# VH-VL binders against DNA topoisomerase 1 (topA), part 18

Target 1, 137 residues: DNA topoisomerase 1 (topA), of Thermoplasma acidophilum (q9hm08r4to140)
Amino acid sequence: FRIIIAEKADAGRRIAYFLSGGQVKSHRAKGTSYLEFEYNGSKTYLIPLSGHIVEADFESGYSDWNKIDLSDLIDARIVKNIKNKVAYQTLQAFRGKVEEIVIATDYDREGELIGVEALDIIKEGKEEIRRAKFSAL
Key: E = the ipSAE of ESMFold2; O = the ipSAE of OpenDDE; V2 = 0.75 times the mean of E and O plus 0.25 times the DockQ between their complexes.

## First folded at step 9 (VH-VL; framework fv_disitamab)

Design k3 (from f1 with light chain Y94W; at its last look DockQ between E and O 0.65; V2 from the best seeds 0.00; counts 0 for: pae E 8.0 > 2)
Fold by OpenDDE, look of step 9:
Structure k3 (fold): chain C 137 residues (1-137), chain A 119 residues (1-119), chain B 105 residues (1-105)
Amino acid sequence: as target 1 above (137 residues)
Amino acid sequence: EVQLVQSGAEVKKPGATVKISCKVSGYTFTDYYIHWVQQAPGKGLEWMGRVDPESGETYYNQKFKDKATITADKSTDTAYMELSSLRSEDTAVYFCAREPWLRGYFDYWGQGTLVTVSS
Amino acid sequence: DIQMTQSPSSVSASVGDRVTITCKASQDIRSWVAWYQQKPGKAPKLLIYAASSLQSGVPSRFSGSGSGTDFTLTISSLQPEDFATYYCQQSDSWTFGGGTKVEIK
């Protein structure tokens, strides 16, 4: 099946209804709503996000910038923390079963970052990855 | 702490209908799929169908599409499977099982319910 | 419909033996394969998920491998409590293999 990642719920709905011709199923998974429809002969899930899924931070001991040397920060390890657990879990549930991943987040820097975050969570192997622009919807 | 508890054994006549239950506890009912699996005496496991407790959406093995009706009741955290037009071939142990969302495996199982169809 | 051909149907082995069970899918599995252990009168127990991931609480002597159409469950050193029937299951459409009964030699 195919996954489409949208940045916002409204945008996601518009995309789903546009691509499906109006035949969309709504689902819930652990508090997250997602859409199911057929597109181009394939089952498609649209997952709307609500911002960043993960955040970058320094490892323990480097959280207080006023107490450490700036030179130490340069060498500090950056860790990824889960900011949106529900979104993370939702995307993770699709991992390994996806044939095609379509990143349809906003076409700006923030959208690109969110898209990459989602991709890093879902991607496992030989999935086809596509970047789609739906700003006109 | 996760538990799937099924209803007791059933003895039915041919042509009858039986409805077995699977009550869950220890987790949020609507966050996991419930599947049903048939095991005839001395035979292997056969997948029958699935229900999404949140939406009520079902998916069936074509073999059991006209035999089994799977439902879920969110108010009681219970999944059901109804078997209609029972025949001797329907004699089997039936298991309910939990699937984490889109994981495709069954991490917790009910204890099984024996359904015996005999004249 | 995806068929899972499991082999052997039965195997006689002794304690300490290495036991290998295989499942062949009728087409490439896009997701994963799970393995279950079932003892008489009991429900199946999940051993391996996602082809090679060990379920919590399962002894390390159990391992899974495979991709595409060929999958394997291995018991490195058979223990007395391991005599049971084992099943593979593909995660695309939940088809089970025919089962393998591991019996004492």
Scores: ipSAE 0.015, ipTM 0.659, lowest interface PAE 6.9, mean pLDDT 89
Fold by ESMFold2, look of step 9:
Structure k3 (fold): chain C 137 residues (1-137), chain A 119 residues (1-119), chain B 105 residues (1-105)
Amino acid sequence: as target 1 above (137 residues)
Amino acid sequence: EVQLVQSGAEVKKPGATVKISCKVSGYTFTDYYIHWVQQAPGKGLEWMGRVDPESGETYYNQKFKDKATITADKSTDTAYMELSSLRSEDTAVYFCAREPWLRGYFDYWGQGTLVTVSS
Amino acid sequence: DIQMTQSPSSVSASVGDRVTITCKASQDIRSWVAWYQQKPGKAPKLLIYAASSLQSGVPSRFSGSGSGTDFTLTISSLQPEDFATYYCQQSDSWTFGGGTKVEIK
């Protein structure tokens, strides 16, 4: 089957209704919502993301601004922490089962970053990956 | 603690109907698919079908499409499988099992329900 | 439908033996294979998912490998509680292998 990763729930619903002709099933699993429909003879799932899945942060000793000397921040390592654990876990569940991944986030800097974050979580390297624009819907 | 508790063993005559229940606890019923699996005496496992408890949508193994009717009741967190027109070949243990969404494997199983079809 | 051919149908083994069970798919199923253990009168229990991922609470002597069409379950050092029947399963149409009974020699 196919996964479509959309930015914002409203955009995701519009894309799903457009592609399916209005025959969309809503799901909730592990605290996230996603949409299921058929498109071009393939089962399709659309996962709307409401923002970043990960965020830049510092190693734990640097996370409390009240206790950190500002000079130490220059030496701190920047790490990516899971900001949206449910989205992360949902995307991980698809690894190894998905044949096609479509990134349908907004065509701007944040949308591209959100798309890359999702790909890093879900792809195994064997999937067909496409970038699609639906922002005019 | 995740549990799937099935109804007890049944003895039926040929041509009868039986309805097996599978009550779940310890998780959100509507977040997972419920599958049914047949195991005839001394035989392997055979998948029968599934239900999405949120919508009631079903998907069946074609072998069992006219034999089994699978349902879910969200108000009682219980899935059901009804077997119709029972024959001696339907004598088996029937399991319910939970599938984490789209993972394709069954992480928790009910204890099984023996259905015996005998004259 | 995808057929799963499991071999051998039975294995006679002693405690401490290494046991290997094979499952072959009729077409490429990537890594979407699960392995189950079933003892007489009990429900199957999940051991391995996604070909090689160990289910929580399963002893590390169980391992899975393979991709594509050929998959293997290995028990590195057989224990008394491991005498059971083992099944592979693919997730696309939920087809089970025929089972492998592991018996005391």
Scores: ipSAE 0.008, ipTM 0.588, lowest interface PAE 8.0, mean pLDDT 81
ESMFold2 (binder alone), look of step 9: mean pLDDT 93; pTM 0.951

Design k4 (from b5 with heavy chain E54Y, light chain Y94W; at its last look DockQ between E and O 0.63; V2 from the best seeds 0.00; counts 0 for: pae E 3.3 > 2)
Fold by ESMFold2, look of step 9:
Structure k4 (fold): chain C 137 residues (1-137), chain A 119 residues (1-119), chain B 105 residues (1-105)
Amino acid sequence: as target 1 above (137 residues)
Amino acid sequence: EVQLVQSGAEVKKPGATVKISCKVSGYTFTDYYIHWVQQAPGKGLEWMGRVDPYSGETYYNQKFKDKATITADKSTDTAYMELSSLRSEDTAVYFCAREPWLRGYFDYWGQGTLVTVSS
Amino acid sequence: DIQMTQSPSSVSASVGDRVTITCKASQDISSWVAWYQQKPGKAPKLLIYAASSLQSGVPSRFSGSGSGTDFTLTISSLQPEDFATYYCQQSDSWTFGGGTKVEIK
């Protein structure tokens, strides 16, 4: 089956409706959100993201600046923390199970970064990966 | 089973503020968008805006972005719309309505709240 | 933005008549149309979504058709309870048509 990563819920809906001719199922329970439809004979899931899934932060123990010596910050490690747990878990559930991943986030720096974040979570290396622009929307 | 119950009719003076409530039951509040729709006397339906009760994210019709403030309270399963700086042309029935997430249509509606603005 | 032009604004009909209401979008909206019925003093009721899908509990005499820019709601045999105002709605930006009042001839 195919996964499409979109940026923002409304953009994702427009892509799904465009590709499916209006035959879309929506799934939402406790924040877990995706659209399901058929496109070119393949089952397709579209996962809209509302922003970044991860963010840079200092390793735990360095976030309370009132108690930290400034010299300690020089040695702090930068890590990526999960910012959107629901999106992360949704993508992780598809990890290694898909044939094709389509990145359909905006064609700008922010959208490219969000797309890379999603790929890092979902791909195992066997998938066909495509970058798509839905300019008609 | 599914119900959207709105607060009662309001009579307001020009310049006042009104806050209309929409309490839902029979489904999981955070799984559906809540929309607000205006119907002026003897006229058609006009979409005003929506809220995602899960995240609190809102999206407004540009016409109403400076008139309406839409919120959702997850603890009481209630959506609200506040109308500010009321004028006589704001006299209308205001409906809340539920959209199955991203499906675009409104499958259940509140009973409507008449707001009358008169000098 | 997308405009929805609904025709006619009113229709006078008798019980048993076939009633056809049209809605035209200012641009191609695929099948992103819903139809609602509203009786005086009541909230609108969803009849049809995605241009042709019948909502649960809606009588089969109601049908919808069309794609692209031209959409039709048909009542195959008008019943006394069908005298109401009908609205189309573009589902992407939630623009409503002007309404069609179906009244007794």
Scores: ipSAE 0.346, ipTM 0.766, lowest interface PAE 3.3, mean pLDDT 85
Fold by OpenDDE, look of step 9:
Structure k4 (fold): chain C 137 residues (1-137), chain A 119 residues (1-119), chain B 105 residues (1-105)
Amino acid sequence: as target 1 above (137 residues)
Amino acid sequence: EVQLVQSGAEVKKPGATVKISCKVSGYTFTDYYIHWVQQAPGKGLEWMGRVDPYSGETYYNQKFKDKATITADKSTDTAYMELSSLRSEDTAVYFCAREPWLRGYFDYWGQGTLVTVSS
Amino acid sequence: DIQMTQSPSSVSASVGDRVTITCKASQDISSWVAWYQQKPGKAPKLLIYAASSLQSGVPSRFSGSGSGTDFTLTISSLQPEDFATYYCQQSDSWTFGGGTKVEIK
């Protein structure tokens, strides 16, 4: 099956309805939220995000830059904190099961970052990855 | 058996506040949005706002942003709408309605609650 | 915000008649339209969603069509229980049309 990742709920909803012709199922249970529909003869899941999924920070002890030598930051481990739990859980639920991943986040710097965050979470094997823009919406 | 059951009719004086409830059953409360719709006597339907019971997020019609406060209580499967600074123009039947997540339509409705504002 | 202009405001018809109600959106909303039936003293009932999808349990004499800005609800053969007020609603931001009262001629 196919997964489409949208940057926001409104965009996701519009994409789903556009591609499906209005035949969409909603799934929102146990922290997993996505839309389901048929597109081009294939089962498709649309996962709407709400901005960034994760935040990057330094591990404990390196958060106060005024007390740390910059050279030490080079060796400091970056920790990713979950900012959007629902989105994270949803992507985790589909991890390892997806054949095609379509990144439909906005074509700007933020959209690219959000797209990469999503891919980092959901990608496991040799999934087909596509970058798509829905201009007709 | 999906049901939305609203609290009973209210009679209030101008300037007062009223809070009406919408208790749901027959489905998972947090899987659907709850909306509120106003219908003045002999008039049409007007969307007021909605709450996401899962997150508590609300969204309002600008017309009602200073009039209505919508909330949801997950522990009781109940949505609420509070109307403040009541005026005669607020006299109406108020409906709660269920929206499947990101679907944009209302598939189940409460029976409505009449709020009468009079001196 | 999106405005929905519904017409006519009222229509007189007889049992067996074909009834058509129209709704025009102030902007392109694709297929984001639902239709409701409301009887006096009752809550609205969903008839159609996504412009043309019939809600479960709704008689097949009801149908919806349209895309973009122009939408139509059609009752192919009006039945006695169909005398009511009907509303369109855009599903993007939930604006309702003004309503159409279908009365007995």
Scores: ipSAE 0.408, ipTM 0.817, lowest interface PAE 1.0, mean pLDDT 91
ESMFold2 (binder alone), look of step 9: mean pLDDT 93; pTM 0.950

Design k5 (from b5 with heavy chain S55D, light chain S30N; at its last look DockQ between E and O 0.02; V2 from the best seeds 0.00; counts 0 for: pae E 8.5 > 2, placed apart)
Fold by ESMFold2, look of step 9:
Structure k5 (fold): chain C 137 residues (1-137), chain A 119 residues (1-119), chain B 105 residues (1-105)
Amino acid sequence: as target 1 above (137 residues)
Amino acid sequence: EVQLVQSGAEVKKPGATVKISCKVSGYTFTDYYIHWVQQAPGKGLEWMGRVDPEDGETYYNQKFKDKATITADKSTDTAYMELSSLRSEDTAVYFCAREPWLRGYFDYWGQGTLVTVSS
Amino acid sequence: DIQMTQSPSSVSASVGDRVTITCKASQDINSWVAWYQQKPGKAPKLLIYAASSLQSGVPSRFSGSGSGTDFTLTISSLQPEDFATYYCQQSDSYTFGGGTKVEIK
């Protein structure tokens, strides 16, 4: 099947209605919102993202800035912390099961970064990846 | 109040068929997968398969794909599992459970149905 | 197929003790582990999902940790009602671990 990653629920709803001709199934469970429909003969899921999924941070031993010598920070490892656990879990559930991934986030630096974050979570390298613009909606 | 209520215990002869029901209430039936889990006497839990009640799409553990048939009836908010060609090793408690879509864990469970297969 | 190896198979501990149960996956499963409690004659009950997220209504003495291949369920102060069997589950294939029986003396 196909996954479309959109920025914000309103944009995602409009895209899904546009592509499906109004035949869309809306789901909410355990804080997950997603839309399900058929497009070009393929089952399609649209997952709206309301911001970043991950953020950079230091390992826990370096989180108390008052106790850290500045020279120790040069050796600290940078890790990615999950900021939106529900979005992360949802995207991980699709990993390895997706044939096509469409990034439909805004065409700006923030939208591009959100798209890259989602791709890092979901892709395994065999998927067809496409960047799409829905500015007319 | 979310509830999954299963049909009562069954005693069957080898070669028979049994159909276990799982009636749900307190939520929208078509928004969640329904799974079935086997627990043989004194043993652990083993996943059998799932159904999407919205369209009837199923996915099975290979071990059970020729033993179990999982269905859903939207008009009665009820999922079913049919076990065919019963043998003594099919004696177990069978649970239905609800999975939030694509999350991989089961947040609500039925009470279990004991199926006993005895010669 | 992903295998889930749970240890120990059983543990006997006193009320108030800290109990740790381990589950090891045969390959990297990120954080996709759930933990369940099952008492005799009852259905399993979800305690922890996504390795560390506490299910609503579960006492805070239960916690989960780990990522990758090694996961733990911890009971910080064992209570008499915690006598049960505990199972881990891998969320991609729904594979359960073998279970850990916790006995209180």
Scores: ipSAE 0.008, ipTM 0.576, lowest interface PAE 8.5, mean pLDDT 81
Fold by OpenDDE, look of step 9:
Structure k5 (fold): chain C 137 residues (1-137), chain A 119 residues (1-119), chain B 105 residues (1-105)
Amino acid sequence: as target 1 above (137 residues)
Amino acid sequence: EVQLVQSGAEVKKPGATVKISCKVSGYTFTDYYIHWVQQAPGKGLEWMGRVDPEDGETYYNQKFKDKATITADKSTDTAYMELSSLRSEDTAVYFCAREPWLRGYFDYWGQGTLVTVSS
Amino acid sequence: DIQMTQSPSSVSASVGDRVTITCKASQDINSWVAWYQQKPGKAPKLLIYAASSLQSGVPSRFSGSGSGTDFTLTISSLQPEDFATYYCQQSDSYTFGGGTKVEIK
């Protein structure tokens, strides 16, 4: 099956209804609502996000960047903290089960970052990955 | 053959804690959610919560959030539900049930476990 | 929070009768409803999923229909073994209806 990642609920709904011709089922998984429909002969799940899923930070000892050398930051280990647990868990449930991942987050800097966050959570093997822009919606 | 087999009936005093089990067989444990459903005597079915056996993630009915703790053990293909601070109102049959991933229905059920709370 | 109102709470019927049970959702869910049969002392049994799909092994006299807020289970010709309690269940939040007991007239 296919999953489509949207950045916002409204955008997600518009995408789902547009692609499905109006035939959309609403579901809830792990506390998050998602949409199900058929597109291009394949089952498709649309997962709307609500902002960033994770936050990047430096490991312990590098939290105060004002007191350390910039060169030290280059070698510092980056850690990811879960900001949105529900979204994280929902996406994680698709890991290893999805065939195609469509990133349909907003076509701006923030949208790209959120899209990458989602992709990092879902991607495991050789899934087909697509970046989509739905400007006409 | 898919089977969900629950532990036996329990009799407890008020304030006590009970932990019931649901052992599955006939399929891959981590591919399906395990849910728990309460049925008080002579009453209907009420959804309590579920666990994802793959990572232990849980989702609860708000009503049972402080009452039930649901867990899963992948090494034994067994799901558990612990009920704390038992009261007479907790007297009921409790069912475990399997949900196909992202389907929202229960295709196989355990036989149920009666928990009786009495002073 | 989605509520499922099931009706009637009980119905008396005879063998051969057409029996209809209804569940109404508190909001338009545009999703699935499952139906279960439960006999005394037994676990519920899945009859219908995705509103209208018949579970394997379930007799064809059982059927489901509906969308939006209104869903229906129909037994076209009631058989002796069909006397039981039936429950609907909303697929998004796992909410059950209150149940309908089908009794012999």
Scores: ipSAE 0.033, ipTM 0.641, lowest interface PAE 5.6, mean pLDDT 89
ESMFold2 (binder alone), look of step 9: mean pLDDT 93; pTM 0.951

Design k6 (from f1 with heavy chain L102M; at its last look DockQ between E and O 0.06; V2 from the best seeds 0.00; counts 0 for: pae E 8.5 > 2, placed apart)
Fold by OpenDDE, look of step 9:
Structure k6 (fold): chain C 137 residues (1-137), chain A 119 residues (1-119), chain B 105 residues (1-105)
Amino acid sequence: as target 1 above (137 residues)
Amino acid sequence: EVQLVQSGAEVKKPGATVKISCKVSGYTFTDYYIHWVQQAPGKGLEWMGRVDPESGETYYNQKFKDKATITADKSTDTAYMELSSLRSEDTAVYFCAREPWMRGYFDYWGQGTLVTVSS
Amino acid sequence: DIQMTQSPSSVSASVGDRVTITCKASQDIRSWVAWYQQKPGKAPKLLIYAASSLQSGVPSRFSGSGSGTDFTLTISSLQPEDFATYYCQQSDSYTFGGGTKVEIK
């Protein structure tokens, strides 16, 4: 099956309804929220995001920039903290099961970053990856 | 089976605040959005805003952004709408309604709550 | 914001008549439109969602159509219980139409 990653809920809804012709199923549960529909003869899941999923930070002890020399940060480990737990869990639920991943986040810097975050979470093997822009939106 | 039950009618003076409740049953509270809709006497329906009970996220009609505050309590399966600085123009029936997540329509409604603002 | 202009505001009809109600959006609807029926002193009832999908339990005499900016609700043969006020609603930002009161002629 296919998954489509949308940057926002409203955009996600529009994409799903446009592609499906209105035949959409909603799946809402703690940690798992997505839309399901048929597109181009294939089962498709649309996962709407709400901004960044993760936040980059330094490991404990390096978070206070006022107390740390910038040169020391070069050797500091970067830790990714989960900012959006629901989105993270939803994407993880699909990990290893997806054949095609469509990144439909905005074509700007933020959208690109969010798309990469989502891809990093959900990608497991040799899934087909596509970057798409829906002009109907 | 699915039910949205609203609190009773309210009579308030201008400048007062009122908080209406919408208690749901027959389904998982957090799986659906709760919306609020205003209907002035003899007038049409006007969408006010909604809350995602799971996250607490709200979305408002700009017209009501400073008038209404919508909240949800997951522990009691109840959504709330608070109306502040009440005026006579706020006299209306207020409905809560359920939206299947990201579906864009309202499949179940509360019975409505009449709020009367009078000096 | 998307405005929904609903027409007519009222219509007089007889039992058995075909009734058509129209909603025009101020811009293209990117999602869909729903239709509701409301009787005096009652909450609205969902009839149609996603422009043309009939809600469970709603009689087949009700149908919806449309895309872009123009949407229509049709009652193929009006029944006594159908005298009510009807509203359209767009799913992009939840705006309602002004309503159409279907009255007995």
Scores: ipSAE 0.188, ipTM 0.766, lowest interface PAE 1.9, mean pLDDT 90
Fold by ESMFold2, look of step 9:
Structure k6 (fold): chain C 137 residues (1-137), chain A 119 residues (1-119), chain B 105 residues (1-105)
Amino acid sequence: as target 1 above (137 residues)
Amino acid sequence: EVQLVQSGAEVKKPGATVKISCKVSGYTFTDYYIHWVQQAPGKGLEWMGRVDPESGETYYNQKFKDKATITADKSTDTAYMELSSLRSEDTAVYFCAREPWMRGYFDYWGQGTLVTVSS
Amino acid sequence: DIQMTQSPSSVSASVGDRVTITCKASQDIRSWVAWYQQKPGKAPKLLIYAASSLQSGVPSRFSGSGSGTDFTLTISSLQPEDFATYYCQQSDSYTFGGGTKVEIK
């Protein structure tokens, strides 16, 4: 099946309605809403994201700056901290199950970063990947 | 805490029907699929089917599509499985289980319901 | 339909032993495998999902590995409470392996 990553629920709903001709099933799991419909003979899921999924941080042992020697900071690992756990878990569940991934986030820097974050979570490397723009109808 | 509580054991004659319940608590019922799994005496686990409690949509193992009917009642947070035309081969423990949407594994299980079909 | 071939069917082992259980899928299923433990008269308990991810509350002596078609569950140092039957499951169509009974030697 196909996954579409959209930015914001309203944009995602419009895309799903447009592609399906109005035949959209809404799902809700762990506080995340997503949409299911058929498009071009393939089952399609659309996952709206409302912001960044991850953020950069230091390894947990380096969080207390008052206690850390400067030499320890040189060796500190930078990790990505999960900012939106529900979105992360939802995307992880699709990892390895999808044939096509469509990134339909906004065409600006924030949208591109959110799209890359989603790809990093869901992509195994076998999928067909597309970047799509859905302006106004 | 998440709980799935099943109805009690049943003894049935061949040809009868049985309806097993699975009442959930500790989470939003419509956020997770409910599955049913058969375990015949001394045998392994066999997946039977699932229901989406939000829409009522079902998906069955083809082996069980003419045997089992799976439903969900949102007003009581309860899933059901009805087994029809019971035969001795249907004697088993039946489990309900919860799947986080599309993750493909069952993180919480009911205690099981023994259905015995005899004579 | 994807078949899951689990081996061995049983293992006789002592406390402290390392136990390895394998599952082979009839086709590539990437990392979509879960492992369950079941004690007599009880429901199965999830141990591992996505081939190698530990479920919350599962002891670290349990580990999973593999991708594609070949998967393993390893118990690094068998404890008395680990004597049970273990099942793998293919997560795409929910097919279970035949089970592996781990017994006291």
Scores: ipSAE 0.008, ipTM 0.595, lowest interface PAE 8.5, mean pLDDT 82
ESMFold2 (binder alone), look of step 9: mean pLDDT 93; pTM 0.951

